# Ledger of designs, part 11: VH-VL binders against p38822r5to271

Target 1, 267 residues: p38822r5to271
Amino acid sequence: LSIGNEIKDSFKETHKWVQNNLKWLKDIEQFYRERAKLEKDYSERLSRLSAEYFNKKSSTSVPISVGDTPTTTPGSIEAAGVVAWNEILSQTDMISKDHDQLSTDFENHVANQLSGLFTKLDMTLSKINGFNNDMVNKKDNIYHELEKAKKDYDEACSTMEMARNRYTKASNDRNKKKLDEKEMEMNKCKNEYLIKINQANRTKDKYYFQDVPEVLDLLQDVNEAKTLFLNDLWLKAASVENDLGANVSKRLQAANSVVKQNKPSLN
Short names: E, the ipSAE of ESMFold2; O, the ipSAE of OpenDDE; V2, 0.75 times the mean of E and O plus 0.25 times the DockQ between their complexes.

## First folded at step 1 (VH-VL)

Design x11 (framework fv_ixekizumab)
Fold by ESMFold2-Fast, scan of step 1:
Structure x11 (fold): chain C 267 residues (1-267), chain A 127 residues (1-127), chain B 112 residues (1-112)
Amino acid sequence: as target 1 above (267 residues)
Amino acid sequence: QVQLVQSGAEVKKPGSSVKVSCKASGGTFNSYAIHWVRQAPGQGLEWMGVIIPVFGTADYNQRFKGRVTITADESTSTAYMELSSLRSEDTAVYYCATDSGEYQLLSPDNYYYMDVWGQGTLVTVSS
Amino acid sequence: DIVMTQTPLSLSVTPGQPASISCRSSQSLLHSDGKTYLHWYLQKPGQSPQLLIYEVSNRFSGVPDRFSGSGSGTDFTLKISRVEAEDVGVYYCMQSIDLPHTFGQGTKLEIK
């Protein structure tokens, strides 16, 4: 069956192509896991820096009473500077938390989803391969049964012809009884053979016109699903990173508003 | 176009469980989100949960956590919603629905509309 | 949970006259991708819900042009320019920006 061999090779080649395409998802997953680690490292370092300087400022003191002004004291101006510095450190810690959130989002909403996508599509690809194997095995089994039924029928025909020749040469009750028995056996084998021909033709038609197109379509569906969901994950990655940008801008604006209230030492 | 066909009506006793099926047909790949929404008699719509078969990920409305389980069998293109510890107030029509749309954001923050709905399954909980 | 509030809860309209339904969300439905995840459904008596409008203003396939959606942020409106007998049913707004997805309480539209 040359057509069958060509179809078998086509499935194998298409399956391998899809499998190779799915492998790329693991590389994309690893990129986002490494990207998340960079954000986590930055977050931890920035948080430690802000905490260190919070501790330093609590022990900072300045001689306050040296000249005394009537309306404002040097201490009140220094307190305003301390308030501004405290706000800068607080917003810096908030920025570190924003980066920690991005790290978590890359892990949970991108990398883990890519891992899940690979696992599910790989499982689906395995099921499609199993379905193809079942179809091929069913076809081969029906053809094997057909060959056996043909052999049995051919043998029964031969045996009946021999019995007919014996009866023609010696027309006695024994030879007549044997001929009748062999005719019945031949007709039984003929009916079984016809049944197997019908089963084989039905299986052949289903295999070439329904099953093979279906498994090839399923392989295309796996690749299409990979592309659609990968694109969704690309969009999600961009979205969570955009949220970081907006939050950092907000933190810096908050710090700036407090700094603007700090009167300069020079006019 | 995708079509959703649900299992038939059920009558259950309080404290028992019910499992409703939703079979998808006409789609190229049953990997889109499948939602479950219920409607008590004369009341509005209540979202119960969703499954994304390609990820094997299910999310639930907190009201039903511990009682609802949503699963999917890709080989038969069928989703299931099982609700345990049934009470009389669980009497409702249960719908499955899916998004046949082109682009989806896949995360705990799902962003899907439901354009294809099953016919609904009436579950009656009474002694 | 995002709370969706519809007004009015019931509406009786003479055929050929316009109808308007409002929906308000407890928080913004605008996503950072620029899309607003607010959708409208119609449930006709004895039937499953059907999608009318998705993402505020996009008519779903097969929905007549007499239906239109508008709004932004937290305030949305569904308008029917000329009500027909087949438009009777309960209208629901829904948000899909956050889990759990939540529906408005529904607006019943009846013909006078």
Scores: ipSAE 0.000, ipTM 0.369, lowest interface PAE 19.3, mean pLDDT 80

Design x2 (framework fv_ixekizumab; at its last look DockQ between E and O 0.01; V2 from the best seeds 0.00; counts 0 for: pae E 10.7 > 2, placed apart)
Fold by ESMFold2, look of step 2:
Structure x2 (fold): chain C 267 residues (1-267), chain A 122 residues (1-122), chain B 112 residues (1-112)
Amino acid sequence: as target 1 above (267 residues)
Amino acid sequence: QVQLVQSGAEVKKPGSSVKVSCKASGGTFSDYAIHWVRQAPGQGLEWMGVIIPLFGTTDYNQRFKGRVTITADESTSTAYMELSSLRSEDTAVYYCARGPEYSSGWYDFDYWGQGTLVTVSS
Amino acid sequence: DIVMTQTPLSLSVTPGQPASISCRSSQSLVYSDGNTYLHWYLQKPGQSPQLLIYKVSNRFSGVPDRFSGSGSGTDFTLKISRVEAEDVGVYYCMQGTHWPYTFGQGTKLEIK
């Protein structure tokens, strides 16, 4: 059954353990924010590199066509090579943008979601703590009322015995009336004490067999929820990175198609 | 009657390991976390770590991470602390101590073991 | 780690006289549940530590009324209203609010 059906550990140490375990979510969040920064910086540097070599190629470019009907000449390889190089630079720039998208996806779909998960679970732990304090306060109040009822009964017993001693020493009607009055007061205090004993017993049963197991089950639920949602976020992180890989592969295939049309002269 | 009884004194060489036991009696073993605290000769007290049976997990003082392993055996009501790669600075009395029972409030270390002297020398 | 600083480190007291030991933490010891997990222990010569005061001011079972604790936040005090011969030993404060749990350096109490 659930961990809450058995009273095994203190609430404080268990709550601290769960709270410390949530701290790990902040470390994982930081990792993905740092991954996002690295991907962004890589994207910017790669785009700048592509632009630099495009500018160099542009400044050395010359017209290669002088007529309407192209022919196969020794310069045809150089013209096709320039087209292939331009495609490589263009696809490289698009790959840089793929990495920019990965940076954005890590931040929005992984890191920000981890931050939200931490906040939600930490708030839930705070509410569980308040719930536990309420349970303990209710139990302690009943025990305090029981202690007070016992003191009131003991005092009423002492007062009644004093009245009994007075009646024993001087058996007049006034002393008899006082004894009867104090005995009635003692019996009222006795009944209230017995009522408080029954209330304390029911409170003890509810506390140990219902409330404590429920609170410990809630702590276990927080830890299990953390694990389930974290696993989903790790799978999302892998998914967005796999999407990058697929896009990069498609861009390289496009560049390869242009390169393959760059045939050397034969025969 | 709650009692924590530890294993006897040990003399160890540098680089070896030691495993100290702490047997609990007079209560339900799984109701309490078991902590380990050490005291070098003539020095103060240093918390080493805890085992929390609720989730079957441990936590360690960062100073000892990687060298300390805390375990428990429910069937014998015994907790263990193993310290590896011993150094002369690890010469100390090692105590186990009990965390509070849930219903007893939030005080710590209400019962302590008698201590186990571990001496690390050539 | 939370640093716990005790003052004085040593006391010599005539029997029947009061004693006071201060403990200061490097940050607040109030936990998220509103409790302050500051405890006091006595280690008598040749013995394991024993709990005296828990959660600042609560006497543990069997501890005499002459021991009292007070304080809040980061500053705490243990008082002995009338020192007796059996009070000899080293007194430690300890915080159980933050992991790792940490102890003060100890205050040795001696009888003159």
Scores: ipSAE 0.005, ipTM 0.533, lowest interface PAE 10.7, mean pLDDT 83
Fold by OpenDDE, look of step 2:
Structure x2 (fold): chain C 267 residues (1-267), chain A 122 residues (1-122), chain B 112 residues (1-112)
Amino acid sequence: as target 1 above (267 residues)
Amino acid sequence: QVQLVQSGAEVKKPGSSVKVSCKASGGTFSDYAIHWVRQAPGQGLEWMGVIIPLFGTTDYNQRFKGRVTITADESTSTAYMELSSLRSEDTAVYYCARGPEYSSGWYDFDYWGQGTLVTVSS
Amino acid sequence: DIVMTQTPLSLSVTPGQPASISCRSSQSLVYSDGNTYLHWYLQKPGQSPQLLIYKVSNRFSGVPDRFSGSGSGTDFTLKISRVEAEDVGVYYCMQGTHWPYTFGQGTKLEIK
């Protein structure tokens, strides 16, 4: 009984531990959802900013001065600068879109996946717990049956003894018949009691030496699965963010190429 | 790997008593019932009684009219069967037997001792 | 006491041929828990009995699939689909439902 209690406690503790680890997945999910929100907000603000300055530029009139020679006028130089600026703003707008994509990626490829993982593992954990409960209930039921069998046997013994005493006091056919009936009942109860003892012992052994270890192994499997999938999702999160970095770099390079063409000299 | 090893052959006089031992190994002794069955020469099997060592619970075949006593020592994983007031008709091979491991409550004999011949002669 | 009656008491079988042994109880062997505690044992020459079938139809570990048990209530059958030389011995049915436990007379199986 002492060993049984210890093993039972072990399962409870292990189950709780695994459950807490799964809850941790929710926290991680929330983190990436918040990151997605920030990226979305940044995207929108950056886009608005780019648009604002683009409009300011369009309102600026560049005076064209015609000199004595058909050469590059200061106005043309200014135009080149404007072109470069337009490219910068355009690329900035594209960068804003890249951030929007990252937001989407965090939601779809990380947060939603974490949510799915949690649901799946939680369901599995629930099933495992259900199985354990079933086993416990089965064991308990057998013990209750054993107690009942014992009680019945004791009562049958008492009843038989009463019948025996009656027969001893009055030895007649009626009392003999009653004694025989009660003896038969006693033997029936005895058989049941003996069988229940064996059944209870075997069930107990099976529960503690086979079933509980198996359930614990299943809990371990859930935990391992959690770790493996979580690692993959973390790697995915890093990957999508790296993609943003790469895209940003590309956009800046494009802008730089145009800027380099904006030469200060008329040559 | 469960084994039941019984004590050696006995020669007894009428009216005397014999005590046969059955030592169990390879399993949890206390959780199983130990039965005793005998077989007279050229005859069938006869159930004598049972003990559940864990609880000390016993039951006997009434045909023996109280001549059979079954005991068990959990510390040594040994069951004993004592038959008193021996008669020539008690000449037989006596077997101890145990039920199966980790069953759902069936009551059979999965493991048997090698048997002990008890000869009752004047 | 429950009387267990086996038929036949002796069988001579050619190797490879089937064998069938019947066991009848004087009362139903169905216990209050719904189980039927009828078992089959084989005692080979010079050996202790060994379990073949438990609870009517369940083969004990290591028992070949050529052995099968069936029946209900008071009528039970042990079948050997293809008898082999190693199957020689005395077969016993036993009831464990009623006290005291009782055995059939035994059926001696020999090879032709």
Scores: ipSAE 0.039, ipTM 0.472, lowest interface PAE 4.1, mean pLDDT 87
Fold by ESMFold2-Fast, scan of step 1:
Structure x2 (fold): chain C 267 residues (1-267), chain A 122 residues (1-122), chain B 112 residues (1-112)
Amino acid sequence: as target 1 above (267 residues)
Amino acid sequence: QVQLVQSGAEVKKPGSSVKVSCKASGGTFSDYAIHWVRQAPGQGLEWMGVIIPLFGTTDYNQRFKGRVTITADESTSTAYMELSSLRSEDTAVYYCARGPEYSSGWYDFDYWGQGTLVTVSS
Amino acid sequence: DIVMTQTPLSLSVTPGQPASISCRSSQSLVYSDGNTYLHWYLQKPGQSPQLLIYKVSNRFSGVPDRFSGSGSGTDFTLKISRVEAEDVGVYYCMQGTHWPYTFGQGTKLEIK
């Protein structure tokens, strides 16, 4: 019937829709893996930049004491400048390490979690599909048994009618016995057919009004679980990125404190 | 008056690892970078990597990335270079050399260690 | 990586005669701070390398004035005005502009 065709098609369409939504998790996973790589690349480049500048160092004028004797170390002004510069480079290196941590957090707490979520939900979706296949096969088997029982009954009816015609043309004990035998066979086939009609009706009612709605609910549950866990992962991603912002702010405040102590003198 | 003193020669089997030390004396250990350079027998010089003890930051030549680890212990003014998964091609003299120290002006590799011969053979 | 190419790979010089070694880089060695990080090292037989010339033309402490460096951009030269027996060894140019630091393949100087 039309209702049965609509229900059968709706499972396939809903299953495919849920499957496509789960595949979307792999796209989101790939985004965070590429995002993590960008942070790792930035971290390595920034660390190298601060390290190269520390390694190169600008030459400065060495203060000369009274009497034309050079000093072995920079004067107080140059020394304070060196301390401030080393602190700026050091804090820049720490910022690079903060970005390295964000890269690691995106891999471990977001991308890997998305991968795990996909695997778990995909397995659940496969089990639901298996359950649906089992239900369809059971329904189909009952209907095949029903068709066989109907055919057997139809053949028994035909055979009985032939025996009845034979008895009508020649009314003897032999033909009467044969008619009675064929009528018994027909009644036996009729009872089997009625039993199969009842089994098929019960299976049909259970399939269309109980089993299929339950399977569709299970598909919806998979999609809802995906959405809930994905929301948790969005919040986790935002949290680790927010931690980066807080850490960078602390690094810059530390650098500013050292720089403020190195205020040039006007005298 | 800076001197870099390295650990003694080593013979290693393929697949093992080696750790070479470089102890600095004179100057302030945290004021400069320590670089590692190797030289295969009869060959030229090849830069392996660097550590900046003040930051704890390292950088490695891509050819050695994944196999080389450079560390430093500020309390002993000693830098270390560890090379893993050794091959016969890693047979070389390994040198440490210092980067510029601010108080001395700046020049790359103004002082070098005496070198450590690492032989990798079966 | 910046490739450093030295010429010649070896030379033999009569004592008192001049010697010249060339070094070419695959890209400019001028850093963003305006400095050119091209250095020359000498490795005497059985010894560690030692710094001779830094930033193209500056002699390191204790280096005799017969050693001089020149050049700009990608082309550099080390000159020894009067070669002496103690100058025997392998000379390397090195760029310190970008990591990884890279060396020329070396020039072996021998006395005739």
Scores: ipSAE 0.045, ipTM 0.605, lowest interface PAE 7.0, mean pLDDT 85
ESMFold2 (binder alone), look of step 2: mean pLDDT 89; pTM 0.917

Design x4 (framework fv_ixekizumab)
Fold by ESMFold2-Fast, scan of step 1:
Structure x4 (fold): chain C 267 residues (1-267), chain A 121 residues (1-121), chain B 112 residues (1-112)
Amino acid sequence: as target 1 above (267 residues)
Amino acid sequence: QVQLVQSGAEVKKPGSSVKVSCKASGGTFSTYAIHWVRQAPGQGLEWMGVIIPMFGTPDYNQRFKGRVTITADESTSTAYMELSSLRSEDTAVYYCAREGYGDYLGPMDVWGQGTLVTVSS
Amino acid sequence: DIVMTQTPLSLSVTPGQPASISCRSSQSLLDSDGYTYLHWYLQKPGQSPQLLIYEVSNRFSGVPDRFSGSGSGTDFTLKISRVEAEDVGVYYCMQGIELPYTFGQGTKLEIK
């Protein structure tokens, strides 16, 4: 009696616990979406900055005065400085693209995957809940049929007993036929009741000793799947961020190489 | 870095069965969906079924009418596809493919190299 | 089962020119979760299929930006802005909205 209620409560509690754990995935997803937006904003701002200063360098508005201003010739310090500056702006634009790629990677390979994982596991959890409901309904239906069969049998027994009493008081063919008829009906109800007892016992044993443990195991499997997938996604997030670090390092090395070629030496 | 490595080519007689293996390495096996897809010579791709190893319950394309059985062994990170009552038209390359991170019915992102099964008298 | 139909079945393209492949589904691939489960695969000669585009327009990791996907509902398009020799193979669209998964009949891309 109370064991059934405790088993029902166990499923509800475990289901709720797993469901709450799945909702945590949505918080992690939101973190990576916000992180991606920050990278995208940084990328766009950095790209605009690079383009703005490149455009400023594409035309000179500085008037040249030969009398009071030193003559600038191709290959001079100022010309070399322009080459170095253009390389710095170019590499800055490349860095902006590296951050844009990180933004895209966070959205496509982390956030969208977290969203998909949530959807898949939530769907699986819903199917498990549906299976549990079907199982409970089947058990309840069998118990209802058992109760009905018992009532029918009890009524048939009472009717048969009344027919027996009538035959005992007046032993004639009419009362004998009625007694035989009610005895047949009682035996039919008895057989149905015995069948329902056996069905209920088999259903009860299967429900408590096979179906409930299986459903609880499936709920645990959902939570374990969530943990394993999440760990893989965190490793993926670290990997794409590490790629950004390597790429930015290469950009800065390229810029430094050009600057070093133009560095003045004072011995 | 995740790789799916399938068993070698098979030649079978009509009415026999074949069991193809698909071993996963370099990543998580139990929580990914493993799909089976076949391709007859010069033809397109035909989906056969799927299993998520952790849950262990496969789903099948009913076109195979109970001839296909998909299983998984988590201890060896290996999925299996067994096709029984083989016919000449079952001659095909059989692929296993991992469903990537995403919805249950999402894309298959990592594929095995394929196993050629030839059914001839 | 959802039927996937591709056009054209074969396409011959001069290197550097664009290519376009269409895919039509017999039912909408938009799920109640708001996602459209249409994916594109490339099978290069002698190789296994490889994922190019997932959920209509998202390029898979390592896929060049010259590949793009578009569409909605039942009509989808895969475009290659500038075809290269390495793009030769058979392209398949696939629906992943319901089991069984179904593929288009494939589009063979060749270089002129």
Scores: ipSAE 0.000, ipTM 0.363, lowest interface PAE 20.8, mean pLDDT 81

Design x5 (framework fv_ixekizumab)
Fold by ESMFold2-Fast, scan of step 1:
Structure x5 (fold): chain C 267 residues (1-267), chain A 124 residues (1-124), chain B 112 residues (1-112)
Amino acid sequence: as target 1 above (267 residues)
Amino acid sequence: QVQLVQSGAEVKKPGSSVKVSCKASGGTFSNYAIHWVRQAPGQGLEWMGVIIPILGIADYNQRFKGRVTITADESTSTAYMELSSLRSEDTAVYYCARDRDYYDSSGYDAFDIWGQGTLVTVSS
Amino acid sequence: DIVMTQTPLSLSVTPGQPASISCRSSQSLVHSDGNTYLHWYLQKPGQSPQLLIYKVSNRDSGVPDRFSGSGSGTDFTLKISRVEAEDVGVYYCMQATHFPYTFGQGTKLEIK
């Protein structure tokens, strides 16, 4: 392998590394979608729980003694306790709504954004790969043309040498005309070969000094863009989760305000 | 004539790292790929990796499992090979070598100029 | 990885006599560009390796005509038509067709 083929292998390795890093975005997206489903499930179950108990009167067994043998009797919650209990259930339902909001936020502001980021960067990576393939093909094509031109020139040189030998052994007009023809053909092939050498050198210089550095820079840009946008999305995920914490705290404070009105000594 | 001049011999403890330098003298460094090859005492040659300074890219033999890093500083015409997590088996003479293929359309991928070698001994 | 096998591993030659070293690869060394990147190096005692032959049969600058390379595909030969005292050392073949580049085990040439 020439060093040019080694460079081609390095592009393939770097491209695969970037591609694998982009695929990691899909794993992160899937995590937030599953996380959202957990929040949605929790929300629905919590809402059902609060609804089930909202109008349910609790029963409590009150021990009574009949000849020292304990027995139980059903009871009910006192009026002050009922108000506090209803508020706790109401705020629990609101907490379920807060978790539903978090589920929606994870889907819309995190998972969907990760999906969009992957699509854009994957398209860019595909275009970079296509550009690299086009440049490699152009380089390979000109080198194939150069090889053909060299072979044509070598063959023309051999043919002219044979014509010269023929003329040397038998110097006549026919042999001189043939030698002149073959010399002209050789010079034409030589000129074409020189042109192809210059084209190949220019193509090689452009490929190694312009195209390859540009393609590698573009691959680095894709990975850097991934990192910057991913960090921004993680900050967004933390922000929406912090909002949940603040809302739940607010719900519990509302419940506590009502509970505080139920004095410990009230029956 | 260009020459590759390497840093002096080193003795390192297991688990440490070593950084060997290779300076091009008398010619343009950036126009060539620089390879690193090692040779354990009494053993054969093993290719470690390459750097192409003008492109800023390096590639490695996977046998070194991410322990090797090759860099280049064009301003000083110096290439470096750093090998980490050293083991006794890493005791070897480390060579840098030039590959002139980079500017030749016919290509060689042949190492026409070699440094003098740097003996790295890993012992406790 | 491509395995490069040299034979013999050592040989002793009377000065002025020919020497031949074989190198066999586990896979074809013909690259997709049509070139065969098989090179020969000589490492004299206490010295760095030096390039002798590149691309099968081309002598590097300053290499005496005594050295010649031949072969194709997977089988390659380095020949020294008339061994001199300064030819003592270890000879290595190397393939640069497939990554990673690999060397043969080396052939030690000694004078009888």
Scores: ipSAE 0.000, ipTM 0.365, lowest interface PAE 18.3, mean pLDDT 80

Design x6 (framework fv_ixekizumab)
Fold by ESMFold2-Fast, scan of step 1:
Structure x6 (fold): chain C 267 residues (1-267), chain A 125 residues (1-125), chain B 112 residues (1-112)
Amino acid sequence: as target 1 above (267 residues)
Amino acid sequence: QVQLVQSGAEVKKPGSSVKVSCKASGGTFSSYTIHWVRQAPGQGLEWMGVIIPIFDTADYNQRFKGRVTITADESTSTAYMELSSLRSEDTAVYYCASEPHYDILTGYSYGMDVWGQGTLVTVSS
Amino acid sequence: DIVMTQTPLSLSVTPGQPASISCRSSQSLLYSEGNTYLHWYLQKPGQSPQLLIYEVSSRFSGVPDRFSGSGSGTDFTLKISRVEAEDVGVYYCMQSLQFPLTFGQGTKLEIK
């Protein structure tokens, strides 16, 4: 019936809608993976920069290339200037480590969590689809059993009627026994048919008025879970990025403190 | 679950007839098969017959054929059992019982799971 | 008609002791699809019968685990592992393989 097809189609459409919505999680995941790569690249370059200049600070009269023009370090520098420079390079390396940590946090606590969320919700969606298919198959199987039982009953009725006609034309004990046997067989088929009709009606009612609504509610729950966990992950992303800002500020303050201690007016 | 409520007790004279009602509530009446079973005082259960909506006919225990008629009115969700030519031996509690499928999806059951409260019919001289 | 025979017709048990009721049919209750149409009912004093076990061994909703059914073909058994006061009544087996539906004569269970 048209109503049955409309209900079946509503599951298909809602399932596709939820599945398409889950694909948005993959786009958000990809954003944070690209964002993490940028932080990793920055970290590696900044660490290399600080290491290169740390090695140079002890060089004297050695030509060093900066850009396209060769340059040389001074013959010597004051201890105070060396201490301050070492601190600036050390804190720069620490800042590179802070950005490396942010990259790792975006991968592990945001992107991988989004990937895991997608996998779990997709698995749940697959199970819901499997449950729906099992219910449809169960309904179809019971209807097939009903059709078989009806056919068996119809055949038994035909056979019994044939036996009755034989008894009517020749009323003897043999034909009476045969009629009784066929009537008993018909009654067994009739009872099975009755059972299958009752089972089919019960299965139909449960499927359309209980199972389908429950399955649709489960599909809605998947979408709601997506939204709730996505909000948590966005809060986590903001938190780790805020931590970077705070850490960088502390690094720079440490460097400034060393520089200030080197000046006579601040010692 | 369906619930079955039967009509009240009756006292009848020999040779008369009695008609007992059984009203179903909850669920759709046409999805149930209604059986009638009686129990004489101090005796066991005896099946009288059934109304089967899918066949639009009732089937009866041979012992009661010609005296018992079972009918159903789907518009009022009520089944009836009428027993005629009453004898003192017909004094009994008469039960209606429904046969829905026990398991919602599976089950394989052909048994009566919900019973009415019973109607005492006394046939007195 | 299929004849259902129960043994014993009555039994008295002390609370907490087991009870066993047998039911024999005059012919096999097995249908060709593997279903066996034998059911057990309990009628408590002054009440309507109530379904306990359907298709030999399946417990009906709300029936305690202490009740179990077993058997095949023509021989069936209802067992109560530990009888309680609320179990007093008459137990009936019934076949639904063919019309007329037939009951055993009943087994009265009472507390000693």
Scores: ipSAE 0.000, ipTM 0.357, lowest interface PAE 21.8, mean pLDDT 80

